# VHH binders against Short-chain dehydrogenase TIC 32, chloroplastic (TIC32), part 26

Target 1, 322 residues: Short-chain dehydrogenase TIC 32, chloroplastic (TIC32), of Arabidopsis thaliana (Mouse-ear cress) (a2rvm0)
Amino acid sequence: MWFFGSKGASGFSSRSTAEEVTHGVDGTGLTAIVTGASSGIGVETARVLSLRGVHVVMAVRNTDSGAKVKEDIVKQVPGAKLDVMELDLSSMQSVRKFASEYKSTGLPLNLLINNAGIMACPFMLSKDNIELQFATNHLGHFLLTKLLLDTMKSTSRESKREGRIVNLSSEAHRFSYPEGVRFDKINDKSSYSSMRAYGQSKLCNVLHANELTKQLKEDGVNITANSLHPGAIMTNLGRYFNPYLAVAVGAVAKYILKSVPQGAATTCYVALNPQVAGVSGEYFQDSNIAKPLPLVKDTELAKKVWDFSTKLTDSQSGESSS
Short names: E, the ipSAE of ESMFold2; O, the ipSAE of OpenDDE; V2, 0.75 times the mean of E and O plus 0.25 times the DockQ between their complexes.

## First folded at step 15 (VHH; framework vhh_5c3l_4)

Design j3 (from x2 with T108K; at its last look DockQ between E and O 0.01; V2 from the best seeds 0.00; counts 0 for: pae O 10.6 > 2, placed apart)
Fold by ESMFold2, look of step 15:
Structure j3 (fold): chain B 322 residues (1-322), chain A 124 residues (1-124)
Amino acid sequence: as target 1 above (322 residues)
Amino acid sequence: QVQLQESGGGLVQPGGSLRLSCAASGFTFSDYGMSWVRQAPGKGLEVVSDISGSGGSTYYADSVKGRFTISRDNAKNTLYLQMNSLKPEDTAVYYCARESYDLFTGDKEYFDYRGPGTQVTVSS
């Protein structure tokens, strides 16, 4: 406990803020997408990136709330370049529409921050008939990244600036189902665990970044892919939970909770800090490289998740027609 | 199966009142925060009001603060929205939604369930 908040190799700690970990970084000329940018650490991520000169596209489910957040940020950071675009990660149609609209703007893309998520819902299927946490947290971001990768590649080549893909995971990735990923049982209601399904989706976010690293290296492109655990943030948790749940969360959380600026720090560190230049396929915590579950090193599993995700996001039938 | 069913919408004159209800079933109602969200014609969704599972914490959008009151009856598994001093700008489909919450990001943009909605029309 006396080591609580100690600085790691980066010089930063669990208590460092997003502003502190990006101090002195000039993001001018960079363009970023931040998913889930209308609440929580997504707002702070967008704010700090824009404070450092990055042009931020806020990819949000509710554009009216996104517009309000944009207005608040612009008051704090005069001259901030922010756009708001609609994105529902639980819907592949929405992801495809977003990517098409983004490309039509002609904007470059340096930084893709896959931040949005849903946690521990009861069993339900997305409109695409896929278990909702897997669909939203993993497949939505997988498809978004796939559809925008060529834009990121051309941006990196033309600007000669490193692209960065940042996947938010969670320490909960350690608590997936015993088999890691339930390929044939993704939609199995009878054995569904809301917390293990969350962990599964976040494990897939780490595996996604690792497989991206392999493929981007093979393609010789200057784009890195990393994953991270942001920590748990202190918010008005009681507003969203009954009194019994709020008490249980509060009793534990006061020793591990971050403020919103602290919760966004690892994301902004990975996205902008020069210390992360050339670093890919790593898992970050508290603005430092951390040790994930050993299973994420299984390259066969990472490829299997990639192929499974590709099949699920494929717009064509698995059977040929003529 | 989670089910949410709104009722109480209708046509009302400016300055009038309506009370929306949402009947919930298929889950432990008191364990979940609930929201009223609305969608005006051609607009995205706006979160109108939130209430914690216990009812102890509430939130109101600036556009409705002081005019709308969210409440819940956990014994009856019912969420309510009392809407007073209605304006033409309040015209929308109103949805009852069950909040999801990501503890690690604070993201509350997503709802894991939503009812079919009830139409509220305020004619000037």
Scores: ipSAE 0.087, ipTM 0.518, lowest interface PAE 5.7, mean pLDDT 86
Fold by OpenDDE, look of step 15:
Structure j3 (fold): chain B 322 residues (1-322), chain A 124 residues (1-124)
Amino acid sequence: as target 1 above (322 residues)
Amino acid sequence: QVQLQESGGGLVQPGGSLRLSCAASGFTFSDYGMSWVRQAPGKGLEVVSDISGSGGSTYYADSVKGRFTISRDNAKNTLYLQMNSLKPEDTAVYYCARESYDLFTGDKEYFDYRGPGTQVTVSS
């Protein structure tokens, strides 16, 4: 019999809050970027990281919204260091601008929290003419990570502290298209499924972290890359009322629904908890290591996603893929 | 009440062997996959090996592949880890962990219970 809310191997459970999983952790001296820090678990992530002494750069699409959130967090967390910078993940230009601006600040980068995302929207193209979920959830973060990786490497070496890249994925990664990733049909409107496209993008988040882990290991750098499922967040339930999900959640909703503090727990656990030190290429849920879809262990697929993403991002910049 | 209790840890020289056991109670042992996880000093929790409920499927971390063997005796409600050719890098607290299933998908596994752990120290 499985007991809901029971503590896992980490000592934490689905009911653990972001504060609980980071209790006693001193994040002083660390700098983090949190994408999507103007809403939902992104806000809570930024708050709790700040609470633990982390300098948080809130990467948000709407800077006014971000500023308001910052103000609120500062009221709650005296002495919190927060910056708001504009980032639209659906625009490669915006991602590049953000990265450039960030680098210009001279700030270190210890933690990269790829948190922002959209879910199950109708077929739309991004500013770069890419299916919006793929563009926003995956490619934007892919490019952001790529552009800031050297900064993270430098920071890790100089500070002698482990860098951590955290990709927010989802259990929805299991509900991708039958092909896994439809490389040739990313923009195929006729066969578009909002839920499967979401799953595909989230699948790519996991694969991205896995491939990155491999590369980081090869490079001998002290940076980890992990993915996670935050859980179903109560405040975002409106996004989940997809016909498919509605049927699936049904009577089990009470077991998977989390508050915002609970929803941010796994993110903060992976980002700050010392139990995760040295752990890379894993998929987390409820602040515990979990087993993702077996497909994500396909290193060839991960490589393909990497190469495909590289090609897409390079083509927009006019840069030749090395 | 679900209970897991590890045993068999200790001090061993490099190249030596240990056999860990985990006694399980309070649930139908054969219905659950089981894992060995470890935590080395200053390091995070690492999955070492896992085995399905029936014992028909096993997994090993790359670091222990070829050296460690996971097994189970469902009649005795016991999980085992045979550790051969031990290395200093294997020094850690080893935990027995029960794998749980996500009711939403039915496909995902995570750990919902863990024993108190047993210390394994590999040193000359």
Scores: ipSAE 0.007, ipTM 0.243, lowest interface PAE 10.6, mean pLDDT 89
ESMFold2 (binder alone), look of step 15: mean pLDDT 83; pTM 0.834

Design j4 (from x2 with T108R; at its last look DockQ between E and O 0.01; V2 from the best seeds 0.00; counts 0 for: pae O 11.0 > 2, placed apart)
Fold by ESMFold2, look of step 15:
Structure j4 (fold): chain B 322 residues (1-322), chain A 124 residues (1-124)
Amino acid sequence: as target 1 above (322 residues)
Amino acid sequence: QVQLQESGGGLVQPGGSLRLSCAASGFTFSDYGMSWVRQAPGKGLEVVSDISGSGGSTYYADSVKGRFTISRDNAKNTLYLQMNSLKPEDTAVYYCARESYDLFTGDREYFDYRGPGTQVTVSS
């Protein structure tokens, strides 16, 4: 019994590319925000969405590198509609400025791709005094989504087109702290584990999508929210192995690690493929519905994370004294 | 454990040059992309230059392109910024920063460490 590379119910597999999973899809008239669109799979996500006619706003920390990526995409995809806007997800001030500027453009918003992330860093606090992985991977996206949700609701109502919120998680969500989420110890340096803190942040991304699903259904709006694991991305193996061994490892690693086009496939599938219409509150892997850690089905935990995140983001909502 | 320490800042006249250094320790230096970022008084952080772990790929902000050169010496665990034709608008605190890498997305847009910075002042 071999499951590696097998197609799932969608007709796609771990080897499918973002172009393949969006083949024949017309995204004309859709507008998307992709966070982290100047590196990694965020670049490929932006490229393929624009290839399908989507107007992509690249939300990036470094607008100069974002502009270079935009230029490269436009050369590959003549007629691509791309904008670059500055966003530092580790800074709530930056997130609020981004949302305000986005709304001032009058642009609609159909697709919100919460893609950016930081992984397994040593203990560090953001400028908002929040552990950096939690701040960047979860709270920044939570706040961004909250600030743009009314724009998404208006867009879906006026356009009659389904809005989609796509939260990048990771299989590492399974390896969070034993408590799931350490509400009282987010900033506790003495018990910090860099990989468990990463997993905690990605678990919160799944829980966020699940609580969004509940609230959006209660509001009767045509917006879905899903989470996904993109897979582990093949990188420059020469950093870890001598050149001759790196060739041998690379040959076998392609059955385990994904290329960038393959790593962006699940994101683009969830964002754009008609097979996902009406699907909400699910976790995807390899362009198929997958089973996350059972804890993410705990609606009380999802609500608790939501309330905790609301408190943290509201305490920073522009009310600095002095 | 990870430590980054900038040096080489100072006061220079317009048109002058400075070479900034960043001594790195506590990690395998060649495995990480590195950045120089600066913060002018009352301004946000600006990424002025980046360099890949091997040194084979570089980036420069338009404001410094042609005047600044980033380099690294992986044998000495040191990052450099050669700053020529300095202008008053280059006045800032300059930070050495280590790029973070996310295995699951390939994201390198963020950094996880920076040094305390070195002041560069360009004035008459």
Scores: ipSAE 0.353, ipTM 0.688, lowest interface PAE 2.8, mean pLDDT 87
Fold by OpenDDE, look of step 15:
Structure j4 (fold): chain B 322 residues (1-322), chain A 124 residues (1-124)
Amino acid sequence: as target 1 above (322 residues)
Amino acid sequence: QVQLQESGGGLVQPGGSLRLSCAASGFTFSDYGMSWVRQAPGKGLEVVSDISGSGGSTYYADSVKGRFTISRDNAKNTLYLQMNSLKPEDTAVYYCARESYDLFTGDREYFDYRGPGTQVTVSS
């Protein structure tokens, strides 16, 4: 049985590039936020979305870096409309500031690409005293999404176009702690595993998208929420070749390694390809629907993560959870 | 061209039975594991059952164990799902899906082809 590079139901494969999966798509009139758009697949995502006519707001931690990337993209994509705004996902204050500033622009929001993330770092606490991977990869995006959701709803209704929320997860979600999510031990340094903590955060990205899907459906809004695995990207090889992944992929690593354009393909597919219209609560890989960890289908767990995240984000703002 | 087509869905009362079929073409059917997946309103895609290429291995979701039976006829390129003791919670679009292999973990499955689906409605 041959599985290498085969095209899936979407017509795309692990070898497909972000440009290929968005070929022929007109994104004119759409506005997107891309977190982490100053490096890696975030840059490629911003570039390709821009290439398709999308107005891209680059949400980046370092605005100088973002500005440089913007300049490069503009050179490559004449007429590209890009903005750079500061966002530190590890700081709820920064997230709130970003959301406020964004809303103040009056810009619509069609696409929210929760792309930024950190991986397998030593135990450290965020500015909000939360384990950094959880804070950055999950809570930051959770709060950002929450704060911008009304803008997305309004945009969707007014434009009569589907909104799309895209959470970049990872196959690493399978490597979370045995408990799945350790609600009572998020900040437990003594039992901290860098990889499992990463997996936990990425697991929460999937669960977040699933819970959002449920809520969006209940609200009757034309917005989808999906998660994805971008793949093992060549530029981040140092991050992927940890003990767990080394054992898992071994000699077959070469088959899963993607270029940056390939790494951004699934994101751009989920964000912009019409084949994904109406699809929500799914986990994508190689621009196809994939089977995530069965645990992510646990609606109770998804709800718990939602409630827990809500509590954490509300406590920092002094707001009561409703 | 790979093609999958489900049939046998419909409206049934609680406690009733349905037998779904999936006609496969365009590939060597016996070389692939096959799955039945379903999507209920407002819910994500759920794997209901799967069967290996040879038919020697099967899986059932906890929610359908003891009630559903997956089988295949490789000579006829057909996948089956016998659904007994149907419940309202089983209401969903049911899809036949061809399984594929992900090299990342060496154990992960995904679906590279899926049929258009057949509606199953369990209601009194």
Scores: ipSAE 0.007, ipTM 0.234, lowest interface PAE 11.0, mean pLDDT 88
ESMFold2 (binder alone), look of step 15: mean pLDDT 83; pTM 0.834

Design j5 (from x2 with E99V; at its last look DockQ between E and O 0.04; V2 from the best seeds 0.00; counts 0 for: pae E 11.6 > 2, placed apart)
Fold by ESMFold2, look of step 15:
Structure j5 (fold): chain B 322 residues (1-322), chain A 124 residues (1-124)
Amino acid sequence: as target 1 above (322 residues)
Amino acid sequence: QVQLQESGGGLVQPGGSLRLSCAASGFTFSDYGMSWVRQAPGKGLEVVSDISGSGGSTYYADSVKGRFTISRDNAKNTLYLQMNSLKPEDTAVYYCARVSYDLFTGDTEYFDYRGPGTQVTVSS
């Protein structure tokens, strides 16, 4: 069954944890960036990568929060190699500053885990005047990846190790706006749907990984790009107005929802597991290759999203005042 | 108050067909993705099919692809599942579920409300 219970071709299931899917993997010598590593499954991702010997750079919006998470991880994993760096994915200036500072450290980069996101917020614009979910979930990661790609290329060539770009998407990619991606109307407040805007951003994350795959293969570069759905993770459930339904939902929720360790499993599987070596342009679920919407296979749409995102992030396109 | 009510279950012979309905109220139906989820006796839950708020995008589990069709009528606030070529393995309680928001990181299969379910039994 695709949602939980049975093991897939990988030997793992929806119930497998991040520790289980990385058991026996030695990540020593690898360096990773994990965005959004101060909350949710980003914390568990950073913890398990560190447990396997990976040097993790936690890219977080609130560095005080990140420092606390780092402290907690070091207690669990003595000798963990963790750094905390500030990153606000809703701000292109912040993304460029992060990338510049990262390069100045001289650190290599093997694994780029594009994990951070926001979901279903009210209509808001970023500092760059772009709808906030699209700006944060898609454009921030698009620009970050673009700015760090040369570092990843150099690392893969010099180390002879496969680089991996991992884009967290969601099954919400199925529930975008009717037009798929609203190229001309991303900022249209009057027809904004918080759920559909979320789905749009996550659809773009799948398309981004697919276009990266094409370009990296054409360039002969040993870097893979994949996307994934982490699963439904237990969160604050603001409901239970009907006692009968509350009992029924409670009994079912345990079998549908993942714990945090289970929610980070697919990310860690794609990032570290040797079974994923050479696999690129795929969408993962429950630590197995899964079938996304057919629309994500549309290579013309993927290129259009890429070109659109390039224009939005191109700082050289500025104009002078008269 | 969100309310979901399934109907249309029953006993059917192998190879037969059933159409399940789910009446929705208490929310703007077209703003939400919807799912059909089933539970066979002694088994865990399986997400059978999903549909977007507009109805423009669908998903099917491999076990039902080609046999089941999800649809919705946003004017009537009703979700449907057409089940054809039914097999004994399809015997289960079928639930209608609403996909909800999660403000931490992306997941659209998170169900915040579910109906009481309708029994489908496929046997001779």
Scores: ipSAE 0.000, ipTM 0.162, lowest interface PAE 11.6, mean pLDDT 83
Fold by OpenDDE, look of step 15:
Structure j5 (fold): chain B 322 residues (1-322), chain A 124 residues (1-124)
Amino acid sequence: as target 1 above (322 residues)
Amino acid sequence: QVQLQESGGGLVQPGGSLRLSCAASGFTFSDYGMSWVRQAPGKGLEVVSDISGSGGSTYYADSVKGRFTISRDNAKNTLYLQMNSLKPEDTAVYYCARVSYDLFTGDTEYFDYRGPGTQVTVSS
C-alpha cells in the first residue's frame, strides 16, 4: 500500500509537482512533442518542459486553443520556445500529416510525450472506423511514434543524447476487458463498455512501450520507452459523467486526486529527470517505478498488439504490407 | 457455460510432489489469464500462482516460489500446477480460477470463475 504522500525510491511522492521533479534539470537543446498540450496535464507538461529550456511542439486538435495556451505559457516563462501544430489522433490522416509537417521543419526530436487521450466516452467510431478510445489513445500514438521514430533515432545519434518516449497510460489499464485486449471485438458495440474500452486502450499504451523497448534494444539505439500513470485528475472526468464513471471513480477513489502540477509530475520526471536515464520498459506512478498488471509483461501479447496495430495503420494507408 | 474442473489433489508426505490439472471449457482459454488459488482451513483465499493467456507471464506467491510451477496447454484447454517439496502449510483446497482483469486494483486479483476445488493434504 503506497502510503499517500510517502516518498518513493526516487525521492518524490504523489505530492510532488512537475517543477519539483525537474528542479535543476537543463533541457536546453532538447525538442519535445507533447500531444494534447491544450488542456490539463498536457498544458502543465508543456509549461514545465519549457521552463527547463525544452523547445516544445504542442500537438493539439484545436490550434486556436493551443495558441492561447502558448501565449499564457510564454507570459509565465519568458523566452519559452513553443510551437503549435495540428494533430487529431483519432485520424490517421491527421497523424500522418503532422508527422510529415514536423519532419519538414527539420527540427530534432528528443522527447515524444504521448499525452493526449479521451476517457469513457460512449461507443463511437473514429474517422477511420475504429472505436474512438482505441483509435485516439492507442492507435494514434502508435502511428505517431512509428512515423517519428527515425527522426528520434537520428536526433539521438547526432546529439549523443538519450531519446525518450513517454506513453501516458493509467491505472485504468487494470480495468480492461477480461480478455485483456479484444482484438476481434474492438468495434463491437453490443459488448462495449466505456470504462473497459478505456482500460483496454491504456493497457495497449503500456504494451506499446514495452514492445518499443524491446525493439529499441534490438536496434541498439539510445532511446527509452516508458509508460506511466499520471494520477487521478478530476478535470477530465467531468466530460463523460455516466453512472459507470461513478463506479470507476469509486474504484479510483483510493487514488489521491492530484492537482494539475502534481498530475504532470510523473510525465516530467520520466521525460527529463536524470534518474530515469537508461530506464526503459517500465511503468511509472508518482514519479517512481510501479508495478503494472502482470499481463503487460507478456511479450507475446505485446507483440500481438504491435502486429495488430501495424495492420490497422497499414490498411488505411493503402500500402500493402509487403 | 464457463466450466473449470480441478484434479490431481490428494494426500502426500512432506517433501512430496503433486501435479494439479484444471480442465477448462466454455470460453476461449487462451484469451484469459488463469490462476491457482488456495484456501487453508480457517484462512482466506490466497493466490498461489497465475499465468497469462499466452503463458508468457507468470506469478508466484513468495511462499511457493521455487517449489511450484504453473503452466498451461492452450491446445488442450488445460492449466497445470506442479507442486514440489510440499510442506504441511501447503495443505488447502486448491482452485483453478479464471482471471478477470477489469477489477484489478493494486495487488488484488479478481477471479470471475473458479472450479469446485481439489483437496491437497500434506501430512506426515
Scores: ipSAE 0.007, ipTM 0.315, lowest interface PAE 10.6, mean pLDDT 88
ESMFold2 (binder alone), look of step 15: mean pLDDT 84; pTM 0.846

Design j6 (from x2 with L103I F104L T108K; at its last look DockQ between E and O 0.01; V2 from the best seeds 0.00; counts 0 for: pae E 15.2 > 2, framework grips, placed apart)
Fold by ESMFold2, look of step 15:
Structure j6 (fold): chain B 322 residues (1-322), chain A 124 residues (1-124)
Amino acid sequence: as target 1 above (322 residues)
Amino acid sequence: QVQLQESGGGLVQPGGSLRLSCAASGFTFSDYGMSWVRQAPGKGLEVVSDISGSGGSTYYADSVKGRFTISRDNAKNTLYLQMNSLKPEDTAVYYCARESYDILTGDKEYFDYRGPGTQVTVSS
């Protein structure tokens, strides 16, 4: 349908904003990492978490841009506690450096918001020799999460507060390659489809959250892992050649496309809202539990992606696994 | 600190019009040629149109020639694409991209930065 617009079981809809879905939530004492926090939904996520008292570490590729965003947020939210740290998710060396530096600060970690991504680029390899969308959207976050998980575990135990891992996926996860994940052909330029590679990376983000859920429950750890689709975002309404068409397009787009505050709502809902307490292994849309592609329920596939990702991240570092 | 942000996408009936905008920052905008690149679901990237840094030279893909007009406002650091007589085949995510002048391996990178894209959907 053209409308996801009715309020769901949560009481929220596709039109709800990040501020609305966190209204009345006190995030004081929580520390979050938000990847990709220098643009788009990441900025709004950082802003609203800060508005609710969360200490936000903005993990960004460009720290000059991050510093400007931090400055703007502090003007909007007096007393916001924000730090900017460099993170290039396409580089495993950068991810390891970020995690090491984060741990050296002694900061706790309650909320890990795996938000950053690139979309539909031409075929390119990262400097770790891995197809760029897979490397950036999935492997970078996989490694980041793995390196910070002990910090999240100790934080959850010490604070007695639920840790939350939030993986941004996309409805494009439904449009991956026909084989789901092409393990043996991840780097195959001749059959590369930029949109299917995007979908593949986002499918892996759902599978990652699902496998995390299994492992965290087995470990008896009070940390949840969920995935979500933020929605298609209307960044602003441009002027149209025909004023009547511009008004008509705006009216219809209003029911389909989200503003940036609306686009950050599902992320903030999953990260902070008490309604999500104890919920893990779910896929969210419009601040409600939604139905993902049935393939994400395949526990063998989730484990295979996990093992494949482990092998790739271990091989690139030269570190031996114990 | 290169930032490119597209806007103006949406749902349009066949025959309708849209105007896309791309706000640019973090570089001297007028020094760079810019492109609009689109990708339909399940298809490869298509360069829709290019414009030189000064705005004095433009190029259009055959699929859009006569219907689309690229322009730029270097004082506002903004790239535009006026799309008229839209067809269902124009349904795609549209990206603005900065053209690269670097040659990494003897091949010119078509672009070194792009925005997150804006969805254009042409259907009833």
Scores: ipSAE 0.000, ipTM 0.143, lowest interface PAE 15.2, mean pLDDT 83
Fold by OpenDDE, look of step 15:
Structure j6 (fold): chain B 322 residues (1-322), chain A 124 residues (1-124)
Amino acid sequence: as target 1 above (322 residues)
Amino acid sequence: QVQLQESGGGLVQPGGSLRLSCAASGFTFSDYGMSWVRQAPGKGLEVVSDISGSGGSTYYADSVKGRFTISRDNAKNTLYLQMNSLKPEDTAVYYCARESYDILTGDKEYFDYRGPGTQVTVSS
């Protein structure tokens, strides 16, 4: 039996808000990038991080939208330090431009919140001719993380503060293709399933964090990488469920559905809460360590995803994989 | 009411052994997977070991593998952690935690209850 709303080992639950899980935390001196900070959980994440004193760079596809959100946050959080920068995760060029621009600012980077994502869209190719969900949800973040990792390492060393990489995954990672990751069929329209493709991309988010953890450990750097499920948010629920399933879960919707503040809780917990210090390679839900699909523990698969992603990103830049 | 209570912690020298116990009540113990988690000073919560409801499946963190053994007695509603070859790095508050399941899939596990914890200190 599952007890709804019960507090986990962390002391927090599915009902906890982003503010609650970061209460008492001083983020002064920290700089964070939040992708997708112009809507939903991303906005709340940016707001709460700002509330705790974090300098937040809002990486958004639409800078006008981002600017509006920034304005709203500043009204709510006096003294909030927010920047808006353009980032289209579906474009490697945009990712590279963002990274370059960010580096040019000279800003440190303590927190990288890979939050942006799309879900359950029809088969489409990105600007780089890659299935859009894979490109946006995984590959874009993969490249972004790769490009900014040295900045994070430098920041961590200089500030003597732990860096944190946070990949927003989903429970949908359990619903990937039967193969787990279809390396040879990423762009196969004929066998495309919008939900499975979403699951695949989210699975890769977890595997990415796990492989990063391994590498970061090997490198001896004080940076953690974790993944999480933010929860079922009302705005996204319709994309996960067909009409029949929606009816079936309707009776328990109050136990499943999170508000935006609740939806951002796990992200903010993993990003800022001292309880997560030193924890890397874990999958979080409801601000607690959770068990992901057993498949994500396959280190060979994680490595394969890493190599595959590296190859894809290198091929677009004309750079040889080192 | 679900209750978990750890015991058996204490001060031990490096290389020593401790056996932690967790008394569970207020639920059907055998229906739930159980975990030991720990939090060291200045560190985050770490999963140390877990065991399925039936006891047929176990997990160990790499840091404790070969040294710690998780077990349970469902007749006594008790979870155990035998800790051998203890190291200073094992110093932490150890918590007994009940695993819960995702309401949508039923196959995902997280912790919905934990005890107050027991202090384990490994020091010369």
Scores: ipSAE 0.008, ipTM 0.243, lowest interface PAE 11.0, mean pLDDT 88
ESMFold2 (binder alone), look of step 15: mean pLDDT 83; pTM 0.836

